# VHH binders against Large ribosomal subunit protein uL24 (rplX): the designs that were tried, part 6

Target 1, 123 residues: Large ribosomal subunit protein uL24 (rplX), of Solibacter usitatus (q01wa3)
Amino acid sequence: MAIAKRKPAEPVRIELKKEDTVKVLTGRDKGKEGRVLAVNRETGKVLVEHVMMIKRHTRPNPGKQIKGGIAERESPINASNVLIVCPGCHKAVRIAHHIDKIAGGKARRTRVCRKCGQTLDRK
Key: E = the ipSAE of ESMFold2; O = the ipSAE of OpenDDE; V2 = 0.75 times the mean of E and O plus 0.25 times the DockQ between their complexes.

## First folded at step 1 (VHH)

Design z2 (framework vhh_7zox_3; at its last look DockQ between E and O 0.03; V2 from the best seeds 0.00; counts 0 for: pae O 7.2 > 2, placed apart)
Fold by OpenDDE, look of step 2:
Structure z2 (fold): chain B 123 residues (1-123), chain A 119 residues (1-119)
Amino acid sequence: as target 1 above (123 residues)
Amino acid sequence: DVQLVESGGGLVQPGGSLRLSCVASGFTFDDYAMGWVRQAPGKGLEWVSDIYSGGDTGYADSVKGRFAISRDNAKNTLYLQMNRLKPEDTAVYYCARDLWSEYGDYEYAGQGTQVTVSS
């Protein structure tokens, strides 16, 4: 129901998307891979499955069917500390972009693997 | 690293008042919603109150009308004014920062401050 309000900030450029698989590059979970659960463009952080696990308190939210209580959950990690794992070559890679011209004078930017060139965007 | 340091707890009689403080560091305080949670003996953590960056406040039904949350962004400090205290308010009180609004999740890192209400 109630969403926490934050002070407006300039969005941080993050090329990662929800459901991407990423590899942690630093910290206590270095080398661990996990699925991106959420992206926060205000803070420049991502939530990665089973990464940076901490004990957290969850406020009840009946509107979202969230039960309150204490649970072990993931904590945010800086997006710069992870790399996407390419589904083609299975390596942690930097993201490149391919620009496609679309009819009507529009262009589409597609994420691609810098190593193997495979499209990283899901259909 | 996020740091939250609670203070202001103590022993009071029923009907008494306390004012808790939490000093935050390691992040831009005024960008985040902040809150208080408490843990009574033999019980789990319970949400008490929160205040958003825009000033909106929320309270648990058990403390509504008795507690008042506020913040001083210039001092990176969160407050909880507790009036008309009851024995059932006895708990360790923790300051918490909101991390993910979608889940209503709070992170707390402090040692907490003990509040004891007893005759």
Scores: ipSAE 0.025, ipTM 0.274, lowest interface PAE 7.2, mean pLDDT 83
Fold by ESMFold2, look of step 2:
Structure z2 (fold): chain B 123 residues (1-123), chain A 119 residues (1-119)
Amino acid sequence: as target 1 above (123 residues)
Amino acid sequence: DVQLVESGGGLVQPGGSLRLSCVASGFTFDDYAMGWVRQAPGKGLEWVSDIYSGGDTGYADSVKGRFAISRDNAKNTLYLQMNRLKPEDTAVYYCARDLWSEYGDYEYAGQGTQVTVSS
């Protein structure tokens, strides 16, 4: 038996956030742009609107009033396979960082467009 | 009461090397990502590098390939190996703790260590 240390969750390093617009770099959806719907920091994957669409067969379940059929859903892709699209210059860009002093001996690091310098964080 | 004590700065010629250290206390070092920020004369704060407790690292473009961040969790110590130093690297360097804030906040509580790269 080992004594596990208690700690805050340390996320996998993903710079993407929900609602970012991203461009797919590889795979069957290469070149598509879409909105990030979810970020899974345990797996390092993201869901991107209209990307990696799969067809799911939903079996009928009359007890839950489910008729069944085929539905399309996004499936996860690796965050390393997409690139954020800057809302200012409208290009797929690498992320750089800006840091400012804030009150209480703290500093805030924010994401900025490497190309044009515009903030990538919402307000 | 977080304590961050930076050391290892000094005066060095361009192209030279320095190794900065930061000894941490007052928190469980292993539980936090740690980093370095710097402030050059007359300028605002600049993010330099960070390292997760599992060893994943990130670097600002201005230092990538020249600086190497590392940590020794058994000694509660963060390091920054700085190679091929340039006059533009002249700054006070501060050790910082990632606060896990949704806004990306860091705490930098130490007095910093001066690095001067000239002539």
Scores: ipSAE 0.211, ipTM 0.666, lowest interface PAE 4.4, mean pLDDT 84
Fold by ESMFold2-Fast, scan of step 1:
Structure z2 (fold): chain B 123 residues (1-123), chain A 119 residues (1-119)
Amino acid sequence: as target 1 above (123 residues)
Amino acid sequence: DVQLVESGGGLVQPGGSLRLSCVASGFTFDDYAMGWVRQAPGKGLEWVSDIYSGGDTGYADSVKGRFAISRDNAKNTLYLQMNRLKPEDTAVYYCARDLWSEYGDYEYAGQGTQVTVSS
């Protein structure tokens, strides 16, 4: 009965995974490389180790007389502002896909480096 | 509705141990950094520890080497193992979710669990 009722948002299609090494393309940390610590598919953002370091604030709760606190940690960056670093050629590259055709209609996709063709696996 | 339900607090003697648990619901637990924040009597909030979705952890200097944060994504549960407790660890401990904001703010939604370290 609810027109305003929605299904949970579909995950944002982000090709980056935890443990990928990425390079920052823009902003204050342009040129820094780091490991992906987390991917948030609801917001399209990633956390990158030692990137976007800020004083992270714990929100105060005035109703309970709780004062805010701070800690220095990574802050999120849009996935569009980073590129994966290929473990083979060590370049920041866009993710391409190799598609394996499988009998039965479903295609298997693997992440590959656009420049050298190597798989983008960390292991 | 985001819900965080803390448990495991209590009274313990100096040098003792406690394990805190936080059961999360109402959001995709695996996608968020989670942490613990505490408030001692008469003081402001102090960040204690956090753990990112990928498993990387951080600790305040006051607890490093004594506390261990962990998560069980299959159970939507966050833990804090507290060892070698000191009187200065006495506080209400809150489970907190990272807001994924540009400022990296933490939000706590639970009622907290009281930890008292005293003889």
Scores: ipSAE 0.013, ipTM 0.319, lowest interface PAE 8.8, mean pLDDT 75
ESMFold2 (binder alone), look of step 2: mean pLDDT 83; pTM 0.846

Design z3 (framework vhh_7zox_3)
Fold by ESMFold2-Fast, scan of step 1:
Structure z3 (fold): chain B 123 residues (1-123), chain A 120 residues (1-120)
Amino acid sequence: as target 1 above (123 residues)
Amino acid sequence: DVQLVESGGGLVQPGGSLRLSCVASGFTFSSYEMGWVRQAPGKGLEWVSDISTGGDTGYADSVKGRFAISRDNAKNTLYLQMNRLKPEDTAVYYCAAYEDWGSDYLYDYAGQGTQVTVSS
């Protein structure tokens, strides 16, 4: 009988990186564009500048680690709810990958615009 | 409204155990890093432990091997199992929530705390 080896869980693949410009597809901030501030690959979420703003309330503490008062901060949004804005064609697009075969070496993968083919790793 | 409500504190003998709980509401619990910080009488805040959204844990050297942090995202609850308690563990324990975005290391939310007293 065949015995299958258990595969480890893979983190959700997110194509987005810090500093990418993205456009929000759904919700209160639909149509808004902003820069990616952070990517959380464990949760599949991104933090986008000036998107999903909320008021955060913390108690002051003399120990220096807890801010007191109210501040407006971004909250995370699912990566599936944003699309990268291509620097070449300036449209919100899905990310594709170009695979370069290296003679005598590993394949190299580059993020490209699905619509115009421009490299997304150059701004 | 955001709330973090701690419970499970109390008086315990040295060498004893306590289990702290923190129930969160008003934010997406599963999207936040969670942690415990404490403040002993006359001392500043001390980081005790944290747990990531993916379940990775960290512990202060003073509690390594004695404390265990865990989370239940379905119940929006954070736990701290405290074993082999010492008088030095006497403090108010605060539940805290924050995003690990690298831009600042300050907590976004904190509870009111629960008192732990370890004495004879």
Scores: ipSAE 0.000, ipTM 0.104, lowest interface PAE 14.4, mean pLDDT 74

Design z4 (framework vhh_7zox_3)
Fold by ESMFold2-Fast, scan of step 1:
Structure z4 (fold): chain B 123 residues (1-123), chain A 122 residues (1-122)
Amino acid sequence: as target 1 above (123 residues)
Amino acid sequence: DVQLVESGGGLVQPGGSLRLSCVASGFTFSDYWMGWVRQAPGKGLEWVSDIDSGGSTGYADSVKGRFAISRDNAKNTLYLQMNRLKPEDTAVYYCATDYEFGYDSSEYVDYAGQGTQVTVSS
């Protein structure tokens, strides 16, 4: 059995979620929109579908029966270089929050569009 | 952001040696997998060698016995010692890491640094 790895640094707070539609703000893909495929809270980066495409090598992984090879894949982009696209106003916007009280003295924090107030959370 | 800066390439004659370096920044270098990949002109990428956080190494059959990978965690630097170089080793060499994908990175590596050119020619 291998010794457990050191604890990672405090995860970066990212308000983006998988399935969000985002727009790239800078770099070679500036202006492109795409769906968030993954969020890495340790690095503060996101993978966006069809954005930052680069050639990557994949080392064989016997545990997953993955053969080594070359493929074109999305490259991570810093979450600060993208903005969520609001489904209501169709613009790249900053995320605001609404606080809703629920039964039992609890509250829920919901993401909303700062420009139009539309809910950004999926169903 | 993660940065990988490769160096140490050059022009050498067959049978010569080179030592490549990769200086990493923007992540906890000692905790992550590192590797070398290469691309010859007009060819696809080829995995060359890797080393995990625990120091376990792997080598492609084409370089085994001639190349040695190592890391210096105090200097955030990855090395590739290349001996008995052949014309077939001519390629741009890239340093690679799995850090940027974080939790789901086991299947993917990032080699998007500038690379360093190795040319083995008479």
Scores: ipSAE 0.000, ipTM 0.116, lowest interface PAE 14.6, mean pLDDT 74

Design z5 (framework vhh_7zox_3)
Fold by ESMFold2-Fast, scan of step 1:
Structure z5 (fold): chain B 123 residues (1-123), chain A 120 residues (1-120)
Amino acid sequence: as target 1 above (123 residues)
Amino acid sequence: DVQLVESGGGLVQPGGSLRLSCVASGFTFSDYYMGWVRQAPGKGLEWVSDISSGGETGYADSVKGRFAISRDNAKNTLYLQMNRLKPEDTAVYYCAKEGYDILTGYEDYAGQGTQVTVSS
């Protein structure tokens, strides 16, 4: 039942967050925009609302009261295949960072649009 | 229970081709989404390609137009045809099965994987 893992998955650095609006750059859903539902840093994938819809066949399971059928749901897409849509300029852009040094020597980082400088983090 | 056995890796020159195979057992292969993920030396896992039970495919931008995923449900086998290989494709390649966690899409990779080295 369980797939044996060779190595623990290492987290992949992804700048995208839940609720971001992203645009698909390539593949079946190229040009679609959607809200990020989830980010998986171990696999480098994101789940985007109404993107990469697949038909999954479910076998009947009487013990679980599951009826057989076909359901459509989102499939994960590689984070490198999407770009965040800036709320300011409405373009698919790369994420840059504005860094302010804070008391105690630490830096505070804010995601910003690389094209227009608009803040991407919500308050 | 579930077993995924990868093969077909090896050493190839830049511009060359390799075909990876993954023989699956312990589950009804045709009912599940299947894919390939890879890990280059010193780097994290990267999704490469996937194929749905219905035959719908997806590819990472880095391999789009060079790699082709396919499946043979009669043989419980998943394939990855890799063309125009680049040094950047050097990695251990793992076969993955659809998992129960919708957020990840797969149960992660299984087995030892197969090493692909692209070097002159």
Scores: ipSAE 0.000, ipTM 0.100, lowest interface PAE 14.6, mean pLDDT 72

Design z6 (framework vhh_7zox_3)
Fold by ESMFold2-Fast, scan of step 1:
Structure z6 (fold): chain B 123 residues (1-123), chain A 120 residues (1-120)
Amino acid sequence: as target 1 above (123 residues)
Amino acid sequence: DVQLVESGGGLVQPGGSLRLSCVASGFTFEDYAMGWVRQAPGKGLEWVSDITSGGSTGYADSVKGRFAISRDNAKNTLYLQMNRLKPEDTAVYYCARDSEYYGDWFEDVAGQGTQVTVSS
């Protein structure tokens, strides 16, 4: 059970997933590539390994007496400021989709590289 | 699909010990800070302890020196060793994944919890 402070906004559509390799398009870390650690669809932000590093305090409870609660952590970046790096062409690209029939007559949506057509979901 | 499953709670006498476990699945466990929060009967959630992906630990004043948090990344498992338990430690204990997006342990992933009762 978690505390709900406020109702979240409708989730933004983000095509990125954890473990994707992305390239930063803007800011102090422009040009860096890293692995996606987390995607927050309510805020539209992603956490990228070793990107936007900050020193951050762990959240104290009232009366917590710790002289050093500081650790280096990644800071979230807007998903619109990164692009996936295609494993096939090694370029930062936009994501496209294929829709395939599967067993039982249902359709499956698969992420593919817009530039080279390489599948992004498996490799 | 992210899942956290706590276990190891139970009834114990004051001064006793318990070890809680939390098995994580559906995400890359080693990349996240993890923690324990608890809720005593009729009270709000209280942060108990956390451990970063790099292994740095933090503890609430109420448990410092008695509890020890640890993780086994090969087993996707978080632990809380609880020693010298007090009646005040009676609570449901929840495993939580840290979320910097919310800045609050209580507003991110938490499991179903495990009941710890300290009573003679």
Scores: ipSAE 0.000, ipTM 0.097, lowest interface PAE 13.7, mean pLDDT 73

Design z7 (framework vhh_7zox_3)
Fold by ESMFold2-Fast, scan of step 1:
Structure z7 (fold): chain B 123 residues (1-123), chain A 121 residues (1-121)
Amino acid sequence: as target 1 above (123 residues)
Amino acid sequence: DVQLVESGGGLVQPGGSLRLSCVASGFTFSDYDMGWVRQAPGKGLEWVSDIYSGGSTGYADSVKGRFAISRDNAKNTLYLQMNRLKPEDTAVYYCAKESYEYEWGSDYDYAGQGTQVTVSS
């Protein structure tokens, strides 16, 4: 039987960036905060420091002085299940935008806290 | 080619109401966040309101409680209901579509000519 190929997905629109502090909204790690380590816009998932920890078993490699063992690693979580933590008001918030006019009928957005207006982009 | 056509502006007295419309074409309207941006005479652009593809809305503090943004995905149309208008709301209003061009930034594209709103007695 022929297996139909899954429809190609457009990259997911995610406003989170590396180094953002986020809070987990649901699931086993609900309430945990951590730094965003990576964003995958193809899958809509993020890696958050110390969130969704799993055990990874590795085989020994004596030639490279590697002993087999178990290491803890983060597992991806859906970006819709986290919310950015504002450095100004310390609350989990939705991202709003400040707009500045630039040439050519375009306005540049910067990320701001929807509650207190604090800039979320690193300065 | 992305096209945004604004309408519904006009002259209104303080305390009055207007409803702005924006008809979009050239992209899958339902997949994009949309918003309203305005430019008052002699001033820069100000973000007024946005509505995400998923329906959540945001408002500038200056218009919160007075304006309501909505969308009709079947008609590719964005709306702004403007109530209790003030002279400070006088501006050209532009319909805006989200765009992402750089890893560390995102921009609004406003391709239309805008619609003039004048609040004066």
Scores: ipSAE 0.000, ipTM 0.111, lowest interface PAE 15.2, mean pLDDT 74

Design z8 (framework vhh_7zox_3)
Fold by ESMFold2-Fast, scan of step 1:
Structure z8 (fold): chain B 123 residues (1-123), chain A 123 residues (1-123)
Amino acid sequence: as target 1 above (123 residues)
Amino acid sequence: DVQLVESGGGLVQPGGSLRLSCVASGFTFDDYGMGWVRQAPGKGLEWVSDISSGGYTGYADSVKGRFAISRDNAKNTLYLQMNRLKPEDTAVYYCATEEYYYDSGSYEPFDYAGQGTQVTVSS
């Protein structure tokens, strides 16, 4: 059975990915760390686990005749208001890039910690 | 290929308890909100309960204080513990998945799968 999904049409530059651990820099959740649940490249926002919790109305689904209700959910935060937490040095850091030349191909670009050089990408 | 397989329904007396289970496959379970919706004989679908990827729960007023939703991400399984059951809880219960839809800026109604599991509460 297929799950309906919405997809971005106007991407913005965001280096964060799902599963990254980030730290909130400003606002009511300043200092809080959480896992990135989703990235919206159209709005430049990210959804972070346990961050920006709000009461949210669950809408009825006319096609499925589902009666709505109220639930607590994470809400999006601007990607500019969070920094990735490096698994190596455990600091909130800016993302840098390491470039490796591959024999017979173009250079490979990998996300790395600017402070300690630890690789941030999982394979 | 998303699959949701419900189980645990049955016949129970008023005041009794049942525990429903839903085994999920075909998607990264821990990234999605999950929930339960039900359909009583001759009625439309009613939202019962949900749990976010971050573990935050919501309940319909009709079941609040009696039902408890939980998830085991290691087993890709969603649960609904139903206590103090009433004849009004008689319905087919469907497991459903929910995700954040960026177009609307909100969590949208669930997509449900499978045949559901029948719960009958009568003397």
Scores: ipSAE 0.000, ipTM 0.228, lowest interface PAE 10.5, mean pLDDT 74

Design z9 (framework vhh_7zox_3)
Fold by ESMFold2-Fast, scan of step 1:
Structure z9 (fold): chain B 123 residues (1-123), chain A 121 residues (1-121)
Amino acid sequence: as target 1 above (123 residues)
Amino acid sequence: DVQLVESGGGLVQPGGSLRLSCVASGFTFSEYAMGWVRQAPGKGLEWVSDIYSDSSTGYADSVKGRFAISRDNAKNTLYLQMNRLKPEDTAVYYCAADWEYSSDSYYMDVAGQGTQVTVSS
């Protein structure tokens, strides 16, 4: 059902992005790896592919001819309970940042693996 | 399977109190924002209150100062303490869970069967 809600709280700063591969550190799915499907900065949570699977029930809405149903979907997990998997060293690692200075005065801030220094951004 | 089971409704006189409960199962309750929505006779759904996983709360202007939402994560239970009830609070009250992510809209998209609250003299 669509219900207007209160204004969101101050967003939580999260370094994770869609398409990152992460490893679950605790709870029911501890040790599982999956791709980040969505990031919710208001709640500090992420949705990870095939992690925290539940069956969801949707209410029927006769006025809109919407049938109720059940589907299996991912549930959110706190971003603090997952760690990015580095494509370089294949370990679950903390994210650091590097400032790339190029001849000619260009500067870029990129996410890097804290252990091996591999760039975590696509470019 | 995800289930939300509401209870605690009933008939009460104006100025009275009721406490609604919602027992949740089938998902990690502590990680969801939970809320209450209501539908009065002949009206649409109205958001009443919500509580985030960090226990921060929000209330509709129509109920501020009279209702209090709370949660017990160890029991997978959501509560709504309703004080100083008015005839206009008469409605079916639904417990809802919210997993909306990456959206400009906010929704409560899993709801229980509801519990009827009637305020009349």
Scores: ipSAE 0.000, ipTM 0.192, lowest interface PAE 11.9, mean pLDDT 74

## First folded at step 2 (VHH; framework vhh_7zox_3)

Design z13 (at its last look DockQ between E and O 0.03; V2 from the best seeds 0.00; counts 0 for: pae E 16.5 > 2, grease 26.8 > 24.2, placed apart)
Fold by OpenDDE, look of step 2:
Structure z13 (fold): chain B 123 residues (1-123), chain A 121 residues (1-121)
Amino acid sequence: as target 1 above (123 residues)
Amino acid sequence: DVQLVESGGGLVQPGGSLRLSCVASGFTFSDYYMGWVRQAPGKGLEWVSDISSGGYTGYADSVKGRFAISRDNAKNTLYLQMNRLKPEDTAVYYCAADLEYEGSYYEFDYAGQGTQVTVSS
């Protein structure tokens, strides 16, 4: 059974992606690093693993067949308050871009580390 | 406490209409993509429709032109207008919330208890 998926909206420009490792720059969790769990490019917010943890009562999730209960969960943080951690130089860095020409007169935009130049994109 | 409470389901004849509502609480409603998923008897969970924070809507091919999703952020409420209902629309309909831009409906942040929709002559 194939499940239909949502079409992309017209989001604001956010360079972070799911599974990126980021470092928190401000707030109660300043200095913490974690994996990006989700990105909302309309609100400009991300979920980061073990960041901005709050206690909440969770309802059942039919998709995962999870029963409801009280548990700790991450809450959204503004994407501007985090930096990606480069897998090459292991520093929190700003994202630069490299443009590669591809077939058909098209170009590929690749995220790169501003400090060491390593690509930040994954396959 | 996070809550999503669905209502509006029921029994209707083919060609009929229903309007589902979902009232959210315990989280910032306006930050999340809101949507509807359904599970028919003996079938897996199916994505039906969703609406972004900015109001962009999406629909499964099976419901396009018949269903309309909308949201009222002031009331923390999600709606699904279902017109021209078919027997194959029979399912439990769940309200779902998700922050992720391109997330999977097999994994979403929050969901309600569901409301039964039965389309039968």
Scores: ipSAE 0.026, ipTM 0.385, lowest interface PAE 4.3, mean pLDDT 85
Fold by ESMFold2, look of step 2:
Structure z13 (fold): chain B 123 residues (1-123), chain A 121 residues (1-121)
Amino acid sequence: as target 1 above (123 residues)
Amino acid sequence: DVQLVESGGGLVQPGGSLRLSCVASGFTFSDYYMGWVRQAPGKGLEWVSDISSGGYTGYADSVKGRFAISRDNAKNTLYLQMNRLKPEDTAVYYCAADLEYEGSYYEFDYAGQGTQVTVSS
């Protein structure tokens, strides 16, 4: 595994989760929708299905006599450049939060659509 | 240590089918992109298909509609169902894992030996 050897930055606040559908707000893929494939909270970036496609070079493997090659893959995009798409109203929306109480006087915070109030945490 | 072991290759006639398997170990299989790349005689590596940790798939244009990638996270196994095979599909097929997701770009790393697929009359 290749991991940066410097001190990790304070995790950025990112409200997106895997499996969310998002819409791209800016850049070359503006207006495209896709599912979140991965979230990197250390960098504040997400992978979105079929978004930010780049040509990717496969490194050679000399022990297997493999030359490198080129393929297309998703590349990370800043989470601030996308909005979640509400499954209820089908609009790209800001995330709001609902606080509900649970047994024992505890509280639970869930993501909801700011426009229509539909929960964004359902399967 | 990461290990990827491909199997299921062989010789088939055009129009035939094969199912490739790749058993993975040494990493948390369910967390990573997995994929298939191939190397035809005299050519470089070519991407064939991939599948995200969440099960979303991608295909090269030349195989779309004929090949189907899948994964069984409980068995740490990646599959490639190959239908309506053509002579141009002849290649060594490698199982690959995307171990660079923490970097600035995507790159498949290979640990497997590959499995030969030959499509000939």
Scores: ipSAE 0.000, ipTM 0.110, lowest interface PAE 16.5, mean pLDDT 74
ESMFold2 (binder alone), look of step 2: mean pLDDT 83; pTM 0.841

